# Designs tried in a protein design chat: VH-VL binders against q0aze0. Part 401

Target 1, 268 residues: q0aze0
Amino acid sequence: MKIILVNNRFKENTEKKAQEIAGQLSALNVEVIIDNGLDEPYAGTVDFIMVLGGDGTMLRAARRYGQRAIPVLGVNMGTVGFLSNIEINELAEYLPLILREEYSLEARMMLEVAVFQQQSLLTRVFCLNELLLRSNSPRMLSFALEISGQKLEPYRGDGLIVSTTTGSTAYSLSAGGPIADPQLDAFIVTPVASHIINKRPLVVSPEREISLHLLEEREAIIGIDGQIKMDFGAENRVLIKRAPHPLLMVNLKAKPFFTSIDRSLQRQ
Short names: E, the ipSAE of ESMFold2; O, the ipSAE of OpenDDE; V2, 0.75 times the mean of E and O plus 0.25 times the DockQ between their complexes.

## First folded at step 19 (VH-VL)

Design KK24 (framework fv_bermekimab; at its last look DockQ between E and O 0.89; V2 from the best seeds 0.83)
Fold by ESMFold2-Fast, scan of step 19:
Order: structure tokens, then C-alpha cells, then sequence
Structure KK24 (fold): chain C 268 residues (1-268), chain A 123 residues (1-123), chain B 107 residues (1-107)
């Protein structure tokens, strides 16, 4: 068995914990690869991915490894979030189940985002939560939203979020989007501070293709999972579709989504 | 220079066929939808047909549906309009035009136009 | 088919005048309307797209407004090179349709 341990070297003692877990797994004849974000993703084949940290670390792991159809377990290190399944102090208890493959998998859709500059592909990335288009100046944006060849009324405002159902509790929620059951596959399209009063969030089929471009030159950025940022201008175009593979999340312990949402809303 | 050049216009008899061509240069032809627009002598503009950037989706005005066929050859940067069962009402200058936005299944305005090619009828 | 009705069919104007051309769609087309300028013997030139957005290189004296079914093209101070025929065109529905044109002539 080969396992990747993903951690964020800047979060508390996660790198130290990764080394401790690697030693424990090695003693059980498991080969361990540590990914602390410093290098390119591990290119070899692996059987399991263990993410040590909060939601941010899971988002990075999903972008790096989510398209490989490998089980991914989120192990919380004291950070509040939605993407972990067990706590670090529970790992020893659940480790035998992991090694015997005694767990269920939950599929979470991902976005495939392709950004173009004058017809040339600049980048293609996969993400678990969302793509954000946002103004980077005091001036509002004017932009076109196209869904499977159908043009909506032009948007005027600060931007737009195209989210997965997993991302419904991230930026989309802050912008007024609906809370979605993450077991549902759908795109959620949420406007950011629209100048037009009746612009509502849209919930659309994950089989549709969404594209965005600016109708006039403005300073804008696109953000991916709140972690990747790039400039966006009138010569740019972004195409968004369902990624070929969902992220396969490991369930070792019942984590009631709606109870988690209630707790989160009380705190926020 | 971004350019479209039409050819193939001429004098025809009613009921006959004619094929128009439009050669593109100075831009990535295969990335854009393209249109045929006609204008009868002394009259206004009439949209005739369009084809998607990949060539799989074709659209026609009701007046030409079933008689005209739009096609493209992305390897040669050429747009075609095959006109069958021609009528006197088809007399016009035929323009080809490029749509503004690349890799789109929708249309966003026509920003580059050819000079046009005249189709007329003999006695 | 969406019918596009332009008014007036022609207008006589002098250099420096404010010229207003109206375009009405037979049903709602959102803001998906373009305006073109055509001079005799020449191909049309795109002036405005998405109702109110000026095409690159087009002088700022040209402006567009409207949404839904009623649209306006305005030339704030007519110049000698602006005497031409102007067309609106919707691209919200297929087939795409043009208005009948408005000829801006010397007074």
C-alpha cells in the first residue's frame, strides 16, 4: 500500500504530525509519500491520500490529486471545516479500517476550468469549491454569462461565482447563494454585488458548459478555491465544465452535513 | 491584417446553383463562428446563415432554409455557401462576417466583414 | 422570427447635430443588440454590441442604450464622416434579424 500524506507546513504542527504518521505507517509496511506543498504533485501511483489539516489543505489536495480516482481522507487538526471526516486524535482508532479498506466513498463533483487569452489556452485547472470572477478596481464589471450556448442578460456588478455543491458553503454562501446538499451534482451560479436588483443565484445541470467574458475592458481577477489568483481582461475567456472524475472522499465516521451547517451558521 | 475575402458571385439563371467562398486571414479562423449576410440592391441587410467554430452547428434564415447549405474548411480557412434552387429574390451582394467571440456557441456581433460578392440573374 | 423595426427610415441632419435612431424588437431580446454603420458601396462596420458597448476604434460620440424591446443609437455631435445608413441587429434569437435601416442624410 502506498499512501500520500498531504499537509500544510505553515499550519501549527502538521508537518511534525505527518512525520509521526509516516513512521507509524512505515512500521506497518506501508510506503508513505509526504506532500507539504513545496514541490510538484507526486507523479507515481498511490492507493490512498490522507489530508492532514483544514478545508484549505483539502482544496489543495483535490486540485493536485482529485482527478486520479483515489480515496481521499480529510483528517482535522483542530480547524473548523466541512471537508474533514475524522479528528487527528481519532486516527489511531480508524487506521486499521483504512488499511483493510473498510470504509465507504462519497463522490464530490469538481470543476474543470480552462482560461484562454486570445484563443490560446493559458491554463487548465480542476477545483472542488468554485471559480470567482471579481472586479479588481472601484469600477463595476460588465460581463456575459453563457450557459450551453444560451446568453443571459449581461451582468453588471462586482462579479460572479460558479460553484460546485461542495462549494455552496464557501464563497457562494457569503455572496447569498443557496446551501446545497453536497451529494447533489449541480453548478451554482451566484452574482457578487450585482447592480441589477433581480439577479438571482442559478442552479444548473452539471452537464452544461458555462463560459464568461468581459464586455468592456476592466481590471478583474479570477480566483480558484480562494487559493489561485490570476488577472482577467476583455481578451480573456473562461470555460467551465464538470471535471471528468469526482473527488472520492472517504467516510469512516458519520458526519451529518445539516448538523454541521447549523453549527457553522450559529458561529458566523 | 484580419481579413475576409468573398468570391464566387456572378450571373446565374433562376433554378440553377452557385457556390460562394470566403477566405479568412490574419486570425485563427477555426476559433470563430462565421456568417453570411446579404443585401439586395437598394435594400437593407438580411442575415442568411451562420456556422459554429467547429462546424457542427448550422443556422439558416427561413427564406433560404432547404435551399442553401453553409459549410467550412478549417484546414484551408474557407467558408462556403452552397446556393441551390436560386430565385430572383436571392439577387444581392453576399457578405461573409466573423463573430466577435471565440469558442462560443452563441453570437455576439459581427466585427469583421468581407467586401461582398454580387449574385445577379440573366435573361 | 424576431422583427426589428427602425425609426425613422431617414433623417436629414447638419454637422454638429444630435441624431437619435430608435430600434424596436417584436419581443424581448434582453440586451443582445448590435448597431452597424454602412456607407455606400462598402461593407457594414460594427459600432455597438450588447446594446451599449462601444466597439474598439469607434468614436465616443456614438452611444447605445436600451434593453428588452426598445433601443436607441445616439450620435451626440454629427461629423461629416457619419452620413451613412445605420442598422440594428438582434443576436438573442435565431435566426438573427436586422432592422430596415436608417439613412442619415445632409440637410
Amino acid sequence: as target 1 above (268 residues)
Amino acid sequence: QVQLVESGGGVVQPGRSLRLSCTASGFTFSSYGVHWVRQAPGKGLEWVAAISFEGSNKYYAESVKGRFTISRDNSKNILFLQMDSLRLEDTAVYYCAKDRIYYSKAFYGMDVWGQGTLVTFSS
Amino acid sequence: DIQMTQSPSSVSASVGDRVTITCRASQGIKSWLAWYQQKPGKAPKLLIYAASHLQSGVPSRFSGSGSGSDFTLTISSLQPEDFATYYCQQDNYRPLTFGGGTKVEHK
Scores: ipSAE 0.829, ipTM 0.924, lowest interface PAE 0.8, mean pLDDT 91
Fold by ESMFold2, look of step 20:
Structure KK24 (fold): chain C 268 residues (1-268), chain A 123 residues (1-123), chain B 107 residues (1-107)
Amino acid sequence: as target 1 above (268 residues)
Amino acid sequence: QVQLVESGGGVVQPGRSLRLSCTASGFTFSSYGVHWVRQAPGKGLEWVAAISFEGSNKYYAESVKGRFTISRDNSKNILFLQMDSLRLEDTAVYYCAKDRIYYSKAFYGMDVWGQGTLVTFSS
Amino acid sequence: DIQMTQSPSSVSASVGDRVTITCRASQGIKSWLAWYQQKPGKAPKLLIYAASHLQSGVPSRFSGSGSGSDFTLTISSLQPEDFATYYCQQDNYRPLTFGGGTKVEHK
């Protein structure tokens, strides 16, 4: 069995704990790859991914490995969020179940984001929470939103969020979007400080294709999961689709979304 | 350097067929939607048809629906208009034009036009 | 089909004049309206897209405004090369439709 341990290099307690866990697994003939964010994602076949940290570390793991249909377990090491399942001090209790593959999986939709400049693909990235388009200057943006070849009224404002249902409790919520059940597949399109009256959040079928482009030159940026930033201008377009594969999140411990929603929001 | 060149116009009798071609150069043809627009002598512009960048969506003006067929060959950078069941009122200069936005199935304005090809009917 | 009505059908003007042309859609088209200029014997040229955005390379004396169903094209100070016919076109709905044109000509 081969496992990837994902940790955050900038948090020394996760690095030490990852080494301890790797030693324990090695003693059980489990091969362990540690991913602290410095190296390219491990390209070989693995059976399981364990994320040591909070929601931010899970978002990075999802971007790196989410399209590979590998079970991913979130292990909390302090601050409880929406994406961890067990606490670090419970890992020993659940490790036998992990090794026997006795757990359930919850699928979480991801976005596939492709950014172009004059027909050339600049980047393709997958994300778990959201894509943000926003102004990078004091001036408002004027931009076009196209959903499956249908043009909405041009937007004018600070920007737009296209999120998954998992991302509905992140930036989209702060911008006025609805909380969505993460077991649903949908896009949530939430305007940011729109000056156009009647621009309300949209809930959109996951079969739709979403694209954005500026109607006039402005300095803008695209943000991905709040962790990746890239410049965006009048010659760029971004295309957004449902990613080919969902993130497969491991459930070892009952942690119902609705029972704990208020508590989880307070800790974000 | 960005250029569209129409060809295939001529004099035909009513009820006959004609195929117009538009050859694109200087830009990535397969990335853009393209249109046919016509203008009868002394009259205004009339949009005729358009096709999405990958060729899967085709749209027609009511006046030509069922008689004209738009198509494209992205490997050869050519747009076509097959005109069947031609009528006297189809006499016009036919322009091809590219849409301004790449990788879109919607239309955002025609930013590059050809010089046009004349289709004339004579009994 | 969306009917696009331009007014006036022609305008007599002198160099330096401010010229305003209007275009009305038979139903709301949001801000998805383009303006084209055509000189005799030439292909049309895109001036304005999305009601108010100037196409690259078009002089700044041209401007567009409006949304919904009523739109205007303004030439702030007419130049000799601006004597031409102007067309509006909606691109919100398929099929796309042009207005009837407005000829701007020498007084």
Scores: ipSAE 0.736, ipTM 0.890, lowest interface PAE 1.2, mean pLDDT 91
Fold by OpenDDE, look of step 20:
Structure KK24 (fold): chain C 268 residues (1-268), chain A 123 residues (1-123), chain B 107 residues (1-107)
Amino acid sequence: as target 1 above (268 residues)
Amino acid sequence: QVQLVESGGGVVQPGRSLRLSCTASGFTFSSYGVHWVRQAPGKGLEWVAAISFEGSNKYYAESVKGRFTISRDNSKNILFLQMDSLRLEDTAVYYCAKDRIYYSKAFYGMDVWGQGTLVTFSS
Amino acid sequence: DIQMTQSPSSVSASVGDRVTITCRASQGIKSWLAWYQQKPGKAPKLLIYAASHLQSGVPSRFSGSGSGSDFTLTISSLQPEDFATYYCQQDNYRPLTFGGGTKVEHK
């Protein structure tokens, strides 16, 4: 068995723990690769990904490895979030199950985000939470939202979020989006400070395609999972689709999503 | 320079067929939906047909539906309008125009037009 | 089909005048309305898209407003080169449809 340990190099405690866990796994004849974000994603074949840290680390791991259909386990290290399954102090208890591959998987839809400039593909990213379009100035944006070739009323506001159901409890929630069942595949399109009062978010079929472009010569930014930032102008377009592969999240411990929402949100 | 150039217009007899061409240059033709718009002498603009950037979707005005066929060859940067069963009321300058936004199956305005080609009829 | 009613059909104006042209759609087209300028013997030129957005290179004296069914093109201060025919066009529905045009003439 070969496992990638994903941690955050900027968090010393996670680095230390990763080393400890690596040692433990090695002692059990498990090959271990540590990914602290410093290097490029490991290109070799692996059987399991263990994410040590919070939601941010999971998002990074998802972007780096999610397309490879590898089981991903979130191990919380004292943070509050929605993407971890077990606590670090529980790892020893569940390690035998991991090694025996005795766990269930929960498929989480990811976004395929393609950013274009004058027909040229600038980047294609798979992400777990959301794509954000927002103004890079105090000025309001005017942009077009197109869903499966249908033009909606032009949007005016600070921006727009296109989120997965997993991402519904992330920035989309802060912007007034609905909380969605993570087991549901859907896009959530949430306005960010629309000039139209109480503009409602949209829940969109994962079979549809979503595109955004600015209707004026203004500077905006694209944000992905709150970690990737790109300049976005009038010559750019973003195309969003369901990723061809979901993130396979390991479920070792039952986590009652709906009954724990209040608790999780209050702690944030 | 972004440019569209129509050709194929001329004098035709009623009931006959005519094929118009529009050659694109200066931009990625295959990335844009394109339109045919016509204008009868001394009259206003009339949208005739449109085709998506991939060529998979075609749209027609009711006045030409069943008689006109829009098509494109993206490899050659050419838009076509096959006009069959021509009628006197089809007399017009025919313009080709590109849509403003690339990689869209929707339309967002026509930002580049050709000079037009005239189709007239002999009695 | 969406009927676009443009008014007036013609307007006489002088250089420096404020000119207003109206376009009404037979039903709501959101903001998907474009304005074009056409000079004699020339192809149309896109002025405004999405009801109120100025096409690149178009002078700022041109402006568009409106949403739903009623739209307006305004030339704040008419210039000699602005004498032409103007057309509105909706692209919210297929078939695309143009207004009847408004000829801006010398007074």
Scores: ipSAE 0.876, ipTM 0.938, lowest interface PAE 0.6, mean pLDDT 95
ESMFold2 (binder alone), look of step 20: mean pLDDT 93; pTM 0.955

Design KK25 (framework fv_bermekimab)
Fold by ESMFold2-Fast, scan of step 19:
Structure KK25 (fold): chain C 268 residues (1-268), chain A 123 residues (1-123), chain B 107 residues (1-107)
Amino acid sequence: as target 1 above (268 residues)
Amino acid sequence: QVQLVESGGGVVQPGRSLRLSCTASGFTFSSYGVHWVRQAPGKGLEWVAAISHEGSNKYYAESVKGRFTISRDNSKNILFLQMDSLRLEDTAVYYCAKDRIYYSKAFYGMDVWGQGTLVTFSS
Amino acid sequence: DIQMTQSPSSVSASVGDRVTITCRASQGIKSWLAWYQQKPGKAPKLLIYAASHLQSGVPSRFSGSGSGSDFTLTISSLQPEDFATYYCQQDNYRPLTFGGGTKVEHK
């Protein structure tokens, strides 16, 4: 058995805890690869991914490993979030089940994002929550949204979010998008501070292909899962579709989505 | 230099066939949808046909559907219009034109045009 | 098919004049309208796309406005090189359709 431990070296106690867990797994003849986010993703085959941290660490793990159809377990290190299943103080209890593969999997859709500069592919990224197009200056953007070859009325405003259902509780929610059951497969398209009154969020089939480009030169950025940022201008184009594989999230204990929503909203 | 050059026009008899070509240079031809637009002598512009960047989607004006076939060869940067069963009302200068946006299934305006090739009829 | 009705069919103008050309779609096309300029014996040149966006290299005296079904091209101060025929064209629906053209002529 080979397991990747994903943590953030710069978070309090996570590096030390990752080393402790790696030692425990090695004692059980499990090969451990530690991914602190500083190096390239591990390229070899692995059986399981354990994410030690909050939602941000899970988003990084999903981007790096989510397309490999490998079980991914979120282990909470004290941060409130939606993407962890067990607490760190519960890991010893659940470790035997992990090693015996006695758990269920929940599939979460992901986005495939291709960003072009002129006609050349600049990057191709997979993400769990969303792609954000946003103005990087006080001036509003003017941009085109195309859905499977159909052009919508041009958008004028600060930007647009194309989200998975998992991402419905992230930036899309802050921008006025709906809360969606993450077991549902759909794109959620949410405008950011649209100049056009009544520009509504759209919920569209995950089989749709979405593309965006600027209609005039502006200083803008593309953001992916709140972690990747790149400049976006009129010569750029972004193409978005459903990723080939969902993220396979490990379920060891019940964590009802709607109960998690209640807890999150009470903190607002 | 970004350019499109049409060829293949000439004098034909009604009911005959003619194939027009449009050679592209100075841009990545395979990334863009391209159009045929015609203009009868002293008349306005009429859109004829378009083909998607990969060649899989083809669109025609009703007046030419079933008679004209649009195709492209991305390896040679050439657009074609095969015109069968030609009629007197097909008399026009035929322009090829590039769409503005790459890798799109929609059309966003025609930013580069050739100089046109004339199709006309004897007697 | 979407019918594009352009008016006037011709306009006589002098250098320095403000020229306005209108285009009406038979049904709503959102803002997906382009404007082209054609000089005698030449290919058309794109001036404006998406109703109001100026193509690179086109002088700022050209502007477009409108959405839905009613659109306008304005030349704020006509120059000698602007005497030409102007066409609107919708790209919201297939087949793509052009207006009949407006010829801007010397007085």
Scores: ipSAE 0.826, ipTM 0.922, lowest interface PAE 0.8, mean pLDDT 91

Design KK26 (framework fv_bermekimab)
Fold by ESMFold2-Fast, scan of step 19:
Formats: C-alpha cells, sequence, structure tokens
Structure KK26 (fold): chain C 268 residues (1-268), chain A 123 residues (1-123), chain B 107 residues (1-107)
C-alpha cells in the first residue's frame, strides 16, 4: 500500500503531524510519500491520499491528484470545514478501516479550466470549487458569457464565478449564489457585483461548455479555488467544462451536508 | 500580415457551378469560424454562409440553402464556397471574412475581410 | 429571419457635424450587434461589436449604443475620411443579417 500525505508547509503543526503519521504508517508497512506543496505532484502510482489540514489543503490536493481516481480522505486539523471527513484525533480509530479499504466513496465533480492567450493554450488546470473572473482595478468589466454556443446578454460588473456544486458554499455563496446539494452535478454561474440588478445566478447542466472573454481591454484576474491567480485580458479566453473524473472522497463517518450548512447559515 | 485572399470569381452562365476559394495567412486559421458575405453591384451586404472552426457545423442564408456548400481545409488554410445552380440574383462581389473570437461556437463580428471576388453573368 | 431596418438610407453632412444612424431589429437581439464602415471599392471594416465596444484602432469619435431592438451609431465630429456607407449586423441569431446601409455623403 502506498499513501500520499498532503500537508501545508506554511503550517508548522501540520508538518509535525504529517511526520508522526508517516512514522505510524511505516510501522504498519505502508509506503508514505509526503507532499508539502514545495515540489511537483508525485508522479508514481498510489493507493490512497490523506489530506492533513483544512479545506484549503484539500483544494490543493484535489487540483494535484483529483483526476487520478484515487480515494482522498480529508483529515481536519482544527478549523471545521466542508471537505474533511474525520478529525485528526480520530485517525488512529479509523486507520484499520483505511488499510482494509473498508469505507465508501463520494464522487464530487470537478471543473476543467483551459486558459488561452490568443489561440495558444496558456494553462490547463482542474479545480474542485470554482473559477473566478474579477476586475483587478476600480473599473468594472464588460465580458461575454457563452454556454454551449449560446450567447447571453453581456455582463457588466466586477466579475463572475463558475462553480461546482461542492463550491456552492464557498465564494459563490458569498456572491449570492444558491446552496447546492454536492451529490448533484451542475455548474453554478454567479455574477459578482453585477451592474444589472436582474442578473441572477444560473444553474446549468455539467454537460455544457462555458466560455468567457472580455469585450474590452481591462485589467482582470482569473482565480482558481481562491489559491491560483492569473492575469486575464482581452486577448485571453477561458473554456470550462466538466473534468473527466470526479474527486473520490472517502467517507468513514457520517457528516451530513445539511447539518453543516444549517450551522454555517446561522453564523451569518 | 493577417489577411484573407479570395479567388475563383469570374463570368459564368446561369445554371452552371462555380467554386470560390479564400486563402488565409498570418493567423491560426483552424481556431476561427469563417464567413462568406456577398454584395450585389450598388446594393448592400448579405451574409451567405459560415462554417465552424473544425468544419463540423455549417450555416446558410435561406436564399442559397441547398445550392451553395461551404467547406474548409484547415491543413491548407483554405475556405471554399461551392456554388451550384447559379442564378442572375447571385451576381455579387463575394467576400470571405474571419470571425473575431477563437474557439467559439458562436459569432462575434467579422474583423478581417478579403478583397472580394466578383461573380457575374454573360449576356 | 431577423430583419434589420436601418435609417436613414442616406444622410448629407459636413465635416465637423454629429452624425447619428439607427438600426432596428425585428426581434430582440440582446446587445449582439456590430457596425461596419465600407468605402467604395473596398471591403467592409469592423467599427463596433457587441453594440457599444470599439474595435481596436477605430477613432474614439465613433460610438455605439442600444440593446434589445434599437441601436445607434454616432460619429461625434465627422472627418473627411468618414464619408462612407455604414451597416449594422446582428449575430445573435442564425442566419446572420445586415441592415440595408446608410450612406454618409457630402452636403
Amino acid sequence: as target 1 above (268 residues)
Amino acid sequence: QVQLVESGGGVVQPGRSLRLSCTASGFTFSSYGVHWVRQAPGKGLEWVAAISREGSNTYYAESVKGRFTISRDNSKNILFLQMDSLRLEDTAVYYCAKDRIYYSKAFYGMDVWGQGTLVTFSS
Amino acid sequence: DIQMTQSPSSVSASVGDRVTITCRASQGIKSWLAWYQQKPGKAPKLLIYAASHLQSGVPSRFSGSGSGSDFTLTISSLQPEDFATYYCQQDNYRPLTFGGGTKVEHK
């Protein structure tokens, strides 16, 4: 059995805990690869991925490994989140189940994002929550949204979010998008500070292709999962579609989505 | 340096066929949808046909549907218009034009045009 | 098919004049309208796309406005090189359709 331990190099607590867990796994004859974010993703075959940290660390792991169809377990290190399944102090209890592969998997859709500069592919990335297009100056953007060849009325405002259902509780929620059951596959398209008050979030089939480009030269940024930022101008175009594989999230204990969202909604 | 150059126009007799060509240079031809637009002498512009970037989708004006066939050869950067069953009403300068946006299934305006090639009929 | 009605068919103007050309769609086309300039013997040149966005290299005296069914092209201070025929064109529906044209000629 080979396991990747994903942790955050900028959190001393998570690196220390990753070393402790690696020692425990090695004692059980499990080969461990530690990914602290400094190097390229591990290129070899692995059987399981353990993510030590909060939702941010889980998003990074999903971008690096989510398309490999490998089970991914979120282990929370402190702050409650939506993407972890167990707490770090529960890991010893569940470790035998992990090693015997006695768990269920929950599939979560991902986005495939291709960013072009003119006609040339600049980058292709996968993400679990969302792509954000936003202005990088006080000036609002004017941009075109195309869904499977259909042009909507041009958008004017600070930007747009294209989200998965998993991402419905992340930035899309803050921008006024709906809360979606993550068991559903759909794109959620949420305007950011639209100049037109009747621009509503859209919920569309994940089989559709979404395209964005600026209608005039502006300084803008593309953001992915709140972690990757890229400049975006009028010569750029972004194409979004459903990723080929969902993220396979390990479910070792019940963590009801609606209980979690109900609590979060009460916080305000 | 971005340009479209048309050829194949000339004098033809009614009922005959003619094939127009448009050679693209200075841009990645296979990334864009392209159009044929015509203009009768002293008259306005009339959109004739368009073809998607990969050639999988073609679109026609009602006046030419069933008579004209648009096609493209991305390996040679050439756009074609095969015109069958030509009528006097088809007399026009035929322009090829590039759509503005790459990798799109929709159309966003025509930013690069050829010089035009004249199709006319003998008495 | 979407009918594009352009008015006036011609306008006589002098250098320095403000020229306004209108275009009406038979159905709503959102903001998906382009404006082209054509000089005698030449191919059309794109001036404005998506109703109000100026094509790169086009002078700022040209502007477009409107959405839905009613659109306007304005030349704020006509220059000698602006005497030409202007066309609107919708790209919201297939087939694409042009207006009949407006000739801007010397007074």
Scores: ipSAE 0.801, ipTM 0.915, lowest interface PAE 0.9, mean pLDDT 91

Design KK27 (framework fv_bermekimab)
Fold by ESMFold2-Fast, scan of step 19:
Structure KK27 (fold): chain C 268 residues (1-268), chain A 123 residues (1-123), chain B 107 residues (1-107)
Amino acid sequence: as target 1 above (268 residues)
Amino acid sequence: QVQLVESGGGVVQPGRSLRLSCTASGFTFSSYGVHWVRQAPGKGLEWVAAISSEGSNKYYAESVKGRFTISRDNSKNILFLQMDSLRLEDTAVYYCAKDRIYYSKAFYGMDVWGQGTLVTFSS
Amino acid sequence: DIQMTQSPSSVSASVGDRVTITCRASQGIKSWLAWYQQKPGKAPKLLIYAASHLQSGVPSRFSGSGSGSDFTLTISSLQPEDFATYYCQQDNYRPLTFGGGTKVEHK
């Protein structure tokens, strides 16, 4: 059995804990590859991915490995979030189930984001939560939103979020988007700090293609899962589709989504 | 030097066929949707047809649907309009034009135009 | 098909005048309207796209406004090179349709 252990290199406690867990797994004849974000993603075949940390670490793991159809388990290390299934203190209890492959999988849609500069593909990225387009100056943006060849009324404002249902509880929620059951596949399109009162979030079929471009030159940024940031100008275009493969999230114990929502809303 | 150059116009008889070509240079032709727009002598502009960047989506004005066929050869940077069953009402200067936005099935304005090629009928 | 009605069909003006041309769609086209300028014997030139956005290289005296069904093109201070025919064109619906044109001619 070969396992990738994903952690955050900038948190010393998580790095030490990852080394400890790797040692424990190695003693059980499990080959462990540690991904702390310093190197390129591991290129070989693996059987399982264990993510140690919070939602941010899970987002990185999903971006790096989510298209490989490999089980991914989120193990929370004190950071409250939506993407972990068990707590670090529960790992010892659940480890035998992991090694015997006695768990269920939940498929979570991902976005395929292609960013172009002057007709040339600049980058192609997969993400679990969302793509954010936002102004990087005091001036508002004017931009076109196209859904499967249909043009909506031009948007004027600070930006737009195109989110998965998993991402409905991330930036989209903060911008006024709906809370979506992550068992549904859909795009959620949420305006960011819109200056137009009648602009509402849209819930769109995952079979559609979404495209964005600026209608005039402005300083803007594209953000992906809150972790990748790139400049966006009038010569850029972004195309968004449902990714070919969903992220396969490991369920070792029932984690009621609506209970998690209630807890989050109480804390605000 | 971004340009489009039309060719293939001439004098025809009603009921005959004619094939127009438009050669693109100075930009990545394969990335943009392109249009055919015509203008009868002394009259206004009339949109005729368009083709998406990859060639899979084709659109026609009702007046030419079933008679005209738009196609493209991205390897040669050429746009074509095959005009069958020509009618006197098809007399016009035919322009090819590039859409502003790449890799789109929608259209956002025509920013580069050729000089046009005249299609007229013998009299 | 969406019918685009331009008015007036012609306007007589002098250099320095403010010229306004209107375009009305037979049904709502959002803001998806372009304006073109055409001089005799020449191909059209794009001036404005998405109702109000000025094409690169077009002088700032040209401006567009409107949404839905009613649109205007304004030339704030007419110059000698602006005597031409102007066309609106919608691209919200297929087939794409042009207005009949407005000729701006010498007074």
Scores: ipSAE 0.806, ipTM 0.915, lowest interface PAE 0.8, mean pLDDT 91

Design KK28 (framework fv_bermekimab)
Fold by ESMFold2-Fast, scan of step 19:
Structure KK28 (fold): chain C 268 residues (1-268), chain A 123 residues (1-123), chain B 107 residues (1-107)
Amino acid sequence: as target 1 above (268 residues)
Amino acid sequence: QVQLVESGGGVVQPGRSLRLSCTASGFTFSSYGVHWVRQAPGKGLEWVAAISYDGSNKYYAESVKGRFTISRDNSKNILFLQMDSLRLEDTAVYYCAKDRIYYSKAFYGMDVWGQGTLVTFSS
Amino acid sequence: DIQMTQSPSSVSASVGDRVTITCRASQGIKSWLAWYQQKPGKAPKLLIYAASHLQSGVPSRFSGSGSGSDFTLTISSLQPEDFATYYCQQDNYRPLTFGGGTKVEHK
């Protein structure tokens, strides 16, 4: 059995804990690969991924490994979040179930995001929460939203979010989007500070393809899961579709989504 | 230099067929949707047909549906218009035109045009 | 099919004049309208796309406005090279449709 431990290199506590867990797993004859974000993703075959940290660490793990159909377990290190299933102090209790592969899996859709510069692919990335297009200056953007070859009325405002259902509780929520059951597959398209006060979020079939481009030159940024940021101008285009494979999240204990929502909203 | 060059026009008899070609150079042809637009002598512009960048979607004006077929060969950078059952009303200069936005199956305006090729009829 | 009606069909103008051309769609087309300029014996040239956005290289004296069904092309100070026929074209619905054209000619 090979397990990847994903942790945050900038959190000393998580790195120490990763080493402790790696030692425990090695004593049980499990091969451990530590991914602290410094190197390229591990290229070999892996049986399980354990993410030690908050939602941000899970987003990185999803980007790196989410398309490989490998079980991914979120282990919380103290911050209340939506993407962890167990707490670090519960790991010893659940470890035997992990090693016996006695758990259920929940599939979470991902986005495939392709960013182009004058027909040349700049980057292709997979993400769990969202793509954000936003103005990087005091000036509003003017941009086209295309859904499966159909053009909507041009958008005028600070930007737009294209989110998965998992991402419905992330930046899309802050921008006024709906809370979606992550068991559903759908794109949620949420305007950011639109000039038109009544511009509504859209819920769109995951089989559709979404495209964005600027209608005039402006300073703008594309953001992916709050972790990748790149400049975006009128020569750029972004294409978004559902990723080929969902992220397979491990369920070891009941974590009802709506109970988690209530707790999170109370802490805001 | 970005350019489109039409060919294949000429004098035809009613009821016959003619195939127009449009050769693209100076840009990545396979990334853009392309159009056929015609203009009868002394008259206005009439959109005829369009094809998406990958060839999967084809669209026609009502006046040519069932008679004209648009196609493309991305490996050779050529757009075609097969015109069957030609009528006197098809007399026009035929332009090919590139759509503005790459990798789109919608249309956003035609920014590059060819010089046109004339289709006329003997009677 | 969406019918595009341009008015006037022709306008006589002098260099320095402000010229306005209108285009009306038979149904709402959002802001998905383009304007083209055509000189005799030449292919059309794109001036404006998405109703109000100026194509690269087109002089700033050209501007477009409108949304829904009513659109206007304005030339703020007519130059000698602007005597031509102008066409609107909707790309919101298939088939795409052009207006009948407006000829801007010398007085």
Scores: ipSAE 0.810, ipTM 0.912, lowest interface PAE 0.8, mean pLDDT 91

